# VH-VL binders against q9h9l3: the designs that were tried, part 11

Target 1, 176 residues: q9h9l3
Amino acid sequence: PRKMVAIDCEMVGTGPKGHVSSLARCSIVNYNGDVLYDEYILPPCHIVDYRTRWSGIRKQHMVNATPFKIARGQILKILTGKIVVGHAIHNDFKALQYFHPKSLTRDTSHIPPLNRKADCPENATMSLKHLTKKLLNRDIQVGKSGHSSVEDAQATMELYKLVEVEWEEHLARNPP

## First folded at step 1 (VH-VL)

Design fc8 (framework fv_fezakinumab)
Fold by OpenDDE, second read of step 2:
Parts: sequence; structure tokens; C-alpha cells
Structure fc8 (fold): chain C 176 residues (1-176), chain A 122 residues (1-122), chain B 111 residues (1-111)
Amino acid sequence: as target 1 above (176 residues)
Amino acid sequence: QVQLVQSGAEVKKPGASVKVSCKASGYTFTSYYMHWVRQAPGQGLEWVGWINPYSGDTFYAQKFRGRVTMTRDTSISTAYMELSRLRSDDTAVYYCARDHSYGKYYYYMDVWGRGTLVTVSS
Amino acid sequence: QAVLTQPPSVSGAPGQRVTISCTGSSSDIGAGYDVHWYQQLPGTAPKLLIYDNSNRPSGVPDRFSGSKSGTSASLAITGLQAEDEADYYCQSYDSSLSGWVFGGGTQLTVL
């Protein structure tokens, strides 16, 4: 069986007016929540907006940050061949400029059984924070200091575990 | 009726291995994770690990990593727990227990086997 | 050895009310993970008694109730009966261990 990992990325704003989302931190955890990767990443372009209140990224974090190209290589090595779990994961992949096979991707923001468990509309896109609170009774992304990508990745994995058996069976019957 | 039928008692020497079976019935075997929990004589419950019968993926408690192997045969709805390099303190009743999650709540064990006594003695 | 702390024993007379505490930490009960309770009659396998802090499975009398607050949980038994004599275990999930954890168990004696 394939190993599963969960990924969460934090992005900063680059480009004109900081509207381009660039990878600034990436965290990857295994099935058990153990951290496999957690690095600050230096975007190739000048950072215009750190988005600190959401990203948790500060200028000081970029001093010894791993260059994007190097980080990307490291991350891809970890993800290759794995089932990758994430929340709204398309954003993470976009920031990574990498697209994982759909058949090996699990997006907790698009798993109807997960929403059902949380008493949410099945076709709605719920936040990681909301689902984590509802289903795991845990508060993540608390405060104004920004998100913890490790915490978010761990939460994402735990959420997926709640519906893993059902969803994997569903996917087996309905391959993407 | 949902039930888990475990294999019979085992007596092993230190250093040996033991494999306990747990046959599930009354439900879709692959739709529920299966826990293994042990209980030494006169002691409390100790979680050993669990397996996803669908994928075969396992996760073991740190204490047992490297010595325990959980497997399953989906064709006969049976889970297996093998513990190697047995020592005296492995003497315990080993239970399989079906995992369950309902709604927004986390995991619990709703159905238990009757247990399998494994005695390790020289 | 047990991550969750329970009193080793409690006792009560028939008809009385008894409570069994289960004290955890910030990484288990305190982290928001639900608590479940199991009853183990002498010589038998554990049986689910309370799930998700306060819910009773089918067949469990309403004399049994569970609650959770902060880092602790409690099992209450009212109208104590002779057949309630058993060991009781609380169980939760520990995020730091990434695994399920049990209390040490409480032996309930009906006097």
C-alpha cells in the first residue's frame, strides 16, 4: 500500500501589489503526524506582502530560508509516489509549481463524507479550521500570529483518517 | 450480528513468535479499522496498533514497533496480529476491536473479540 | 504506564451513586479529543459503555452517564447494582503519541 503524507504550505505575496502567491513555508507530515519536512522557503521574487497575520511568515524567517528551487526538489522527492493529503491542496501545488497525479491526491476540502460528518453541506467548501473544530474538537489557527503549517498538515491528515476507509473505497470504485 | 472471533490460547517460549487471528462477521470487514489491544494479567488495557483492512496500512504503538506485524485476509474477513521476539512481559490477553467513528466524533472501539491469551514462559 | 489517570478503586452500596474520574493532559483530553468508557466484567472482554464523552450505546442503562470538562472526564453510575461490579477504563487519543490511550482502570466494588 502507498504511504500517505499530508502537506500544507504558507504563501507570501509577490509581484505587483503582492497579488502573486509564492511559497514561503512547506510542511509535510506522515500518516502518524510526524514531521517529514518543515522549511521556510525563499521565493524567487521579491516579497511585497508577508501576509503575516495569516501565513505566520515574517521577514526574519527568510534570512536563512531555503531557495525555492532547492526546496521544490526536496519536497517533490518526498511527495513522489505518495498519496498526498491536503486541504484545498490545489493552492499548495500551484505554489509549488508542481501537480501531483489526481489519483494520488486527497483534498479534504472536497470530500463529501467529511462534510457530512461535520453536519455541513456535502458540496460546500469548508475551512480546515471549521472541520477541525467540528470533527476533532480542536482549535487551530488560533490567534493573530498566523497559521502553523505543521499544525494544519497534521489536522488535515487526521481529518482524512476519519473518512479514509470510506473514501478510499469510493475512489477505488470511481477512479478520478 | 457483528462479532469478532479470535483464535485460541497460545503458549510460547521466550524469543518465539505468536500470530493471533480475528475473524470478523456481520459487517463489511474492509469498512472499519481494526484495533489490537492487550491486557496483561491483573493489569490495564494497552493499545498495540491498528490496521486498515481495506488498504492493509498499519500503525503501531511506539512500544511495539519492530516486533508487531498486523495483516489481514479480506477474502475471509480475518485480521492477524503477529508479535515476535516474545518475552515474559508479553504475556497477556490480546483483543481485536473494531474501530468506529460517528458523526463529528473521534475513534472508539465498539465491538471487541473475546480475547486470546498468550502465555510466554520458559 | 497508563497515560490517563483513574482511581484504582471505588466502592459503593447498592442504590448509591459513584463516580470514576479520568484525568488526562493537554495532548489528549485537554486537546479536545473525546473520551470513551469501557466496562469489563470479571473474566470477560471490555465492552463499550460510553462513547464520545456522554453517549450510551444500545443496551447500556441510563444509570450510566459520562461527562468531559477540560482535561478530565467522569463516569457516573447511579442506582448502583451488584452487576455493576467490574473494571472501568477510560480511553482517548493522544496527539503527542499519535495513538490511543487508556486509563489505568478502576475497579468498582459493590458492597
Scores: ipSAE 0.006, ipTM 0.539, lowest interface PAE 11.8, mean pLDDT 90
Fold by ESMFold2-Fast, scan of step 1:
Structure fc8 (fold): chain C 176 residues (1-176), chain A 122 residues (1-122), chain B 111 residues (1-111)
Amino acid sequence: as target 1 above (176 residues)
Amino acid sequence: QVQLVQSGAEVKKPGASVKVSCKASGYTFTSYYMHWVRQAPGQGLEWVGWINPYSGDTFYAQKFRGRVTMTRDTSISTAYMELSRLRSDDTAVYYCARDHSYGKYYYYMDVWGRGTLVTVSS
Amino acid sequence: QAVLTQPPSVSGAPGQRVTISCTGSSSDIGAGYDVHWYQQLPGTAPKLLIYDNSNRPSGVPDRFSGSKSGTSASLAITGLQAEDEADYYCQSYDSSLSGWVFGGGTQLTVL
């Protein structure tokens, strides 16, 4: 009965040599895949490396981007009290400087039944692209212009829905 | 400058354990996965496992499960690989190597330590 | 025993082109996993040369290129130089082994 959302973030490189990962886009979708939030986010530090090949972020996206502190407040309002689904979601929470309760967190990169359905080893970390192709017969993260966090969040929610019943049952018996 | 500095050479007897360290500098230690890869004398590269320094999560190659343990200490930006019940065929150079990304896009190693020679002999 | 198959050696003269093959199976390269290449100079640690099949890290000259087709990948080196003398390793992920896998390595000799 708890509300459920899926999240995907894109990060750019800040700090010396661009080695710090800073939040630069966040997309949140509801259970049905409808977009609840999708904003470019301006890091508080100078961007050294846009990481455009993966992030899809370019300098023009930063012109009217929401400052980090404001965006963080908006995002946390959406996430608080909900079950949050993501893929390798600890990276997203780290970029948000946020710790979501473990009991309300679902990470599709570490759900053994999901890997099993994809004919992958149960405890391996499989990419979102691979799982989406195998289980949903859909290609995401196509091309060299970077990834769409909306597309990634939508795929992540759809993947979780494939194992939701059995995984929620497992978590009820084996609380995190 | 991104750098991985490994501990010095070790000589061990069969049945002993060895713990190799890898100290990271020049980047945020918790933002990138760390792999361990070994190379026996005159042989090729062999993947041992990885650790996520942020969470402490690990995953090991099947060959090493039950004998290898990977840990980290975030306060000193250091990763560790401990291999137990050493055999002569564990003699190898052990490398730590940083994943190019931090979970979402990883599968390759962009920065490598210089290696730690572990010799197992009677 | 390496999981991915590479020729043990390849040789060429300065200025020539050489190619190094990397052959996998349906559980690794054939399953769609990307291929990465590392260069290991004598007495040194491996260095990333090519990632995600065909991309070069900053600082790697464009005479190094990679490609992938089916269950195999290739590393091409054009304008061969004496400094290219090294061991070259391909690397991918294997779903049946649940882990990262390497080729056996190819020793490049510049004659």
Scores: ipSAE 0.006, ipTM 0.486, lowest interface PAE 10.4, mean pLDDT 87

Design fd (framework fv_fezakinumab)
Fold by ESMFold2-Fast, scan of step 1:
Structure fd (fold): chain C 176 residues (1-176), chain A 121 residues (1-121), chain B 111 residues (1-111)
Amino acid sequence: as target 1 above (176 residues)
Amino acid sequence: QVQLVQSGAEVKKPGASVKVSCKASGYTFTNYYMHWVRQAPGQGLEWVGWIDPNSGGTFYAQKFRGRVTMTRDTSISTAYMELSRLRSDDTAVYYCARGWRYSSGYYFDYWGRGTLVTVSS
Amino acid sequence: QAVLTQPPSVSGAPGQRVTISCTGSSSNIGADYDVHWYQQLPGTAPKLLIYGDSNRPSGVPDRFSGSKSGTSASLAITGLQAEDEADYYCQSYDESLSGYVFGGGTQLTVL
């Protein structure tokens, strides 16, 4: 059996006016939702904007954070050779400065059957919060203190499991 | 100041094994994957595989699975590639190269000078 | 043979422009995997010349540029100089092979 994990990352703003997104936390869960990795990560560049309302990252989290290059090595070891599930996962891969094979990537923001089950247009990009509420009857990303990447990764895996059989069949017939 | 220093040329008989070393300096050895790429005389480049020096995890091109083994020794910042059951068509220069992950996969930013492995009867 | 197709040779006069093509398929460049380029001077190891389709590493002159469209990529060299004589290789990733792939190489001759 092929191994499968789900990932969610939190980013902070670096560069001019904080417009560059840099990795500041990564959570990875297995098929059953057990946490395999969850670390705060120190970007190599000065943090201009913590984006705390969305990221949940505060300066205190950076004190004992794992340096980016070390964290990246740990994360890539977990992801390599596995099916990786995420939501708008290109943002996570970009922050990791990482390429994962498209054949082993599952993006829950671009799975038409998942949108169909949620009564949403099949080709629309729906938020993780919306899909989780519609399909799992669960509220995530609640409040203004930031998101939990563990909660998001767990929700993403559960969403994928709703369409796994159907979507894997589709991919076998229509390779990316 | 990044340097990758490889072991010297080897001459082997068909059926033998060869182990090439690549000693890294000028950076944190465990922070970058080490790739191996070979080039037969007068031919193009062919990717063999990579090792993560931090974990010891490896991934090999399908053509070489069952014959190649990649290892490392973090105490001396050295990566190794061993190729077994050598054939004459394994004659090539073998390069180690440091991988930098980008949005669409690894590119190789620093290369060793290569180790010529000659397989002849 | 090589998975990515390059012309075996290209030539130009000093000061002129040459372009080296790299043609792939739907499982590599056509699947939107980036293309990287390497220069190999005679008797030396390859050196990174272009990464991520069009980015230059520090120390690579503006004379070298890269582009990508559809299933193909191109390396352009302007203001040709004698020291540009070398083999040039493109590199990408192929999802059907689950591995990194190179072009067959192009030998550049400065006339």
Scores: ipSAE 0.000, ipTM 0.470, lowest interface PAE 15.5, mean pLDDT 86
Fold by OpenDDE, second read of step 2:
Structure fd (fold): chain C 176 residues (1-176), chain A 121 residues (1-121), chain B 111 residues (1-111)
Amino acid sequence: as target 1 above (176 residues)
Amino acid sequence: QVQLVQSGAEVKKPGASVKVSCKASGYTFTNYYMHWVRQAPGQGLEWVGWIDPNSGGTFYAQKFRGRVTMTRDTSISTAYMELSRLRSDDTAVYYCARGWRYSSGYYFDYWGRGTLVTVSS
Amino acid sequence: QAVLTQPPSVSGAPGQRVTISCTGSSSNIGADYDVHWYQQLPGTAPKLLIYGDSNRPSGVPDRFSGSKSGTSASLAITGLQAEDEADYYCQSYDESLSGYVFGGGTQLTVL
């Protein structure tokens, strides 16, 4: 059986004017949607913008958050050797300062069969929220409390499972 | 004052499960990670894992993954550690300990009195 | 078995100075992770003694001190007293194990 996990990260703004996206939460789920990891993470630099509307991150979440260096080690250990599924996952890896092998990466924002199934243009980049609603009839990222990275990771995994067979076959014929 | 009150001693058979509770008071329960550390008789301390009472997020030591489950009930400021498929070498005093985040990790500033779990046939 | 190495036992007479070493590696102390120390009196739970390599919590006498250098840390006790007889543990984080680690513990005997 395949070792597959889905990841979703929340980022806050650091650096000048808060334009640097720094990891503040990371959630990892397995193939069944079980949570393997879910932690608030303290960036190494001062947080300028919590981006709470989107990230769901508040100052109180950072009081006792896991230092980035420690969290990164924990997360990398979980991801190593696995197929990692995410949505626009390059952002997550960038925030983690880690880049997973392309051959073991699945980005649901760039899977044409998934868009086709959702009656979207195959070459368009659709949001996780939109795809989840269209294909899973599920509402995510609702309310003003910000995103839930666990929910988003679970949704991402479920979306991928819809096209897993087809896409894995495609990748086998066309290795990245 | 900070207090961590743990459940009483347990005696279990091999293969069984045990669930230890830790009720916190004197501070905001959800603001601090709760760690679990065990100590076999006459042995040293061994870290088991932690739970974030706010999010429910957990992280376990590799040794216990698949066998340990940490949960919490925020309404009563109580953390739980359940260990399944018990074996004799699980016999130990299990401590809950409040984690204080420092520059490069956590230290444990307050400890429960411990719960003895005895696994014997 | 312990990732951090401590001497199994140390001893001293009242009033003397004793030192307990805690030897790690490049994946924990050597990676600049903080070292913390705990005192465990017989039949009791561990108590925080030193945090952040060298800081004393409120209530801990200044005769207890901690230091760190390279891959090792050290706990020093001056003016040794009878009530100092206990087990002492160092604690840190190991990035290779992705987990918190303790020393094997040192039993301090006051002669």
Scores: ipSAE 0.013, ipTM 0.586, lowest interface PAE 8.1, mean pLDDT 92

Design fd2 (framework fv_fezakinumab)
Fold by ESMFold2-Fast, scan of step 1:
Structure fd2 (fold): chain C 176 residues (1-176), chain A 121 residues (1-121), chain B 111 residues (1-111)
Amino acid sequence: as target 1 above (176 residues)
Amino acid sequence: QVQLVQSGAEVKKPGASVKVSCKASGYTFTNYYMHWVRQAPGQGLEWVGWIDPNSGGTFYAQKFRGRVTMTRDTSISTAYMELSRLRSDDTAVYYCARDRLWGSYYTFDYWGRGTLVTVSS
Amino acid sequence: QAVLTQPPSVSGAPGQRVTISCTGSSSNIGADYDVHWYQQLPGTAPKLLIYGDSNRPSGVPDRFSGSKSGTSASLAITGLQAEDEADYYCQSYDESLSGYVFGGGTQLTVL
């Protein structure tokens, strides 16, 4: 597969007691970190918990937000056929109600060489914030006003680029 | 204006290698993928592979893997396609074609005029 | 063989409408990959005619339109003119092949 993009989504709580994660923002960046997509997304269900501390989503962001069905179509057009990089990316795909082929998926929370470079156990799931600080000497997700999905997607792409050659060679010989 | 200028026609013997060039101008060379597509005489279009001029990363159609190599030289905004162990059925016009802007669809928005490669004994 | 199926030829009279079909499968058009169309005049390189199923580049007349449904796509040409005589190719992406795929091409004759 040819092109590579990185994705990060923000979810809000819907359903009983806000326990269902519903897509409320999506950011996609290209290989060089330029923004290809960044929209607030209106869930089809009533928002019970904005999870603002983590998501950065507030009620005002939902005014004129793109309806889920429309946003999903736009996002999938960008993702299909591409190598998609994310951190704990299964959560993003679940919120999108989308299956992306494993052969085209790169999850920076489960790449052993990346953890090795960060002096972390190869089988541990490290946070994006920790890996970014350790390997890129950059602080992300700063403060209490929620995360920037653009910042997170950019950091995720840069982390993957550190192991890209090694990991792509590994995957070519050991397909998922 | 976007231009893709390809090298001239080549005549090769079976078993030889050929290297075709594609010089880009009118845009930032490293911002767009470059594809190679071939067309045998009187036949349809067949995708060969792509190169990302920024990273040098490549991906080739399964049919050509092991025989094709794509490279680029960013200092002169030129992409190359080298095809080895040529057979008579490799006779075709080879086009370079630019991909659209990042984050769009996999489409070939500008094409070179083509390089005829003839493989004959 | 071409992965996407197009009729080998289509014909119409000046001023008429013709439609060129492009039939794929679940691994390409049916998996919601975009369909693009190229026009190739005799002796020339292909030119992008329609991208992203239905969008026209600047300079392409609105007589040309594209659509996609299920595993198939169509190129419609209205008000046929003699200069429309060309080969037309559809193109998409195939996830099983991890590659770009073309239709076999359709030769349009204006009678």
Scores: ipSAE 0.006, ipTM 0.468, lowest interface PAE 15.9, mean pLDDT 86
Fold by OpenDDE, second read of step 2:
Structure fd2 (fold): chain C 176 residues (1-176), chain A 121 residues (1-121), chain B 111 residues (1-111)
Amino acid sequence: as target 1 above (176 residues)
Amino acid sequence: QVQLVQSGAEVKKPGASVKVSCKASGYTFTNYYMHWVRQAPGQGLEWVGWIDPNSGGTFYAQKFRGRVTMTRDTSISTAYMELSRLRSDDTAVYYCARDRLWGSYYTFDYWGRGTLVTVSS
Amino acid sequence: QAVLTQPPSVSGAPGQRVTISCTGSSSNIGADYDVHWYQQLPGTAPKLLIYGDSNRPSGVPDRFSGSKSGTSASLAITGLQAEDEADYYCQSYDESLSGYVFGGGTQLTVL
């Protein structure tokens, strides 16, 4: 199988009232779920809202966090030339201020066969948590400690693997 | 049909800069990485870097960082590679090549015919 | 020096079988990155010959086959023909370099 990576990012709130989503953690795993990258990232702007209940990010995580520009470079080095799998991945790319080629991007939130397999409407946007539970019988994002981007990236990869053959064939016939 | 049309041969002096163009057609230019690969006379292929035509993002091989600049003009589906501070060992045929994804596979599926850049005193 | 190692040259007579090796490391082929092969006829641009270790694009004869094992890949050409005389390059990705890598190329001579 092709060398693929899955990415999941956690964002904190910056800007006015914390409405700007800024990258604060990025996790990248390979096809087997091995962690290739997992770093806390320091946004260029002051953090107004850590969004801890969702992001799992706390102030202490930012003490030795990797500056955004440096982290971005590191991440881009990893992503280059690879198929990048993510869930609602446009948010991750937006936070990274980098957009991977569409032809090399896989968004598990927009894969109809995946939803079909989970007995969900094909055109609906299902959460990673729901799909993971339904298709992998695994609970993620449990508790109040926030998400684990590593766990989410791994789940995303596992979900994609379930429909990889079918979806890749579809994409081959219908290139973006 | 996918086509990559490159600019003509260049002759440059050491220390000068060269900018090679690659006009793409037959596909959505912004959906695929564009790679640059060079080949010195009688030598092998060497990857120079890639550009994401959509975002303009680039990544260069370490060897060329600081000397190479890849750009694109999406309005005319054209990628550019500029190499500065040219040396004699930069003499090579420079190719643009599209990054292809087919199924689970990716590679350089379409290549330009190459642009010879000669650096000589 | 090329990251992937190929023999500088191979030769065979028409109708024979020849193989071209491509030796990598744990950071490229050994890391399960796909190996692709390109054929470069004299005076021309490289042409994709094998993709994804063993797949042939349309138009490539089944005389050409690719395989991969461990940290190495191999291109096999059966029923060697005069038109097969060319340079052949393996290509992969190296995660330590975070970049695409090529073999040094193999010149195939048809005797």
Scores: ipSAE 0.016, ipTM 0.562, lowest interface PAE 8.0, mean pLDDT 91

Design fd3 (framework fv_fezakinumab)
Fold by ESMFold2-Fast, scan of step 1:
Structure fd3 (fold): chain C 176 residues (1-176), chain A 122 residues (1-122), chain B 111 residues (1-111)
Amino acid sequence: as target 1 above (176 residues)
Amino acid sequence: QVQLVQSGAEVKKPGASVKVSCKASGYTFTNYYMHWVRQAPGQGLEWVGWIDPNSGGTFYAQKFRGRVTMTRDTSISTAYMELSRLRSDDTAVYYCARVGYSSGWYKPFDYWGRGTLVTVSS
Amino acid sequence: QAVLTQPPSVSGAPGQRVTISCTGSSSNIGADYDVHWYQQLPGTAPKLLIYGDSNRPSGVPDRFSGSKSGTSASLAITGLQAEDEADYYCQSYDESLSGYVFGGGTQLTVL
């Protein structure tokens, strides 16, 4: 098997006024886009705001959801020792309460060659939706059903593949 | 439909420089890396480096760093490889070849130019 | 020297099967980088024959097949024909060298 995966998480609002982001779904795909993990996750705190427009999470998804502590253990076993690709991936790692080695982390929101290919300023942070439309001619995150973390993880892996050769060679010359 | 048309054969003296061109057609020039690979007479294939026509970014094999420069002109869909301080052992056919990056680990050289023979002789 | 090891020559008669090995290490094929194969007919540029370990480009006969196991890859040619006489090269990526690497090439002679 390949040593690289892509991850995307969905968060719901917990805490006062729903301002705390808590993990409620995680999808992990392999290099070819096959799903390795996709579970709804039950936060340890009461859900105040499902953020359904973005998360796609509804009350019915929580009924048989995997408790956070158990899900976190499963996810970390998959991520450990692998190159992990994500978009604005610091948000996913924060929700997982996890620190992945920087040398093994690839964030498609901070890869200058990817922005160049999309005719965007190198220092701008572009959304996953915009980069996917511009570079892959594919519409993601459409409609009122919320985002699919599987679709987002798959798109993120494909975006990384567009710059993989150049970026891995850059990292070999400029280790983090 | 995809074609890579290279410049003609060159004969150079030791210490000179040579600049080989590769004109692409039949696809979007900026959507693929352009690589250069050489082959000395009767020998195997040796990778020289690549250029990203979109950014102008380059990466060269360690052996050629300091002597090779790759550039492109997007207005005419042409890539260039310049090799300086030529030695007799630089005598080789130099190929340009297209490499995709849209899927898979380090994609293949899917289309090749017909090659440019560079002869370095006193 | 070439980073990937191929036998310098193989031979076969028309209709036979030949295999060409490509041996790498833990920094290239063993690290799960794809292996690609190229056919070079005398006096011509190389042509992509197999990509991504085992896939054929449009126009390549199904007599050509690729496989990969551990640190090695193999190209199989069945139903050997006179026009298959050529040099064959494997190619991968090496993470320790940060570069594309080729095998030394194998000359196939059709007897």
Scores: ipSAE 0.006, ipTM 0.470, lowest interface PAE 15.7, mean pLDDT 87

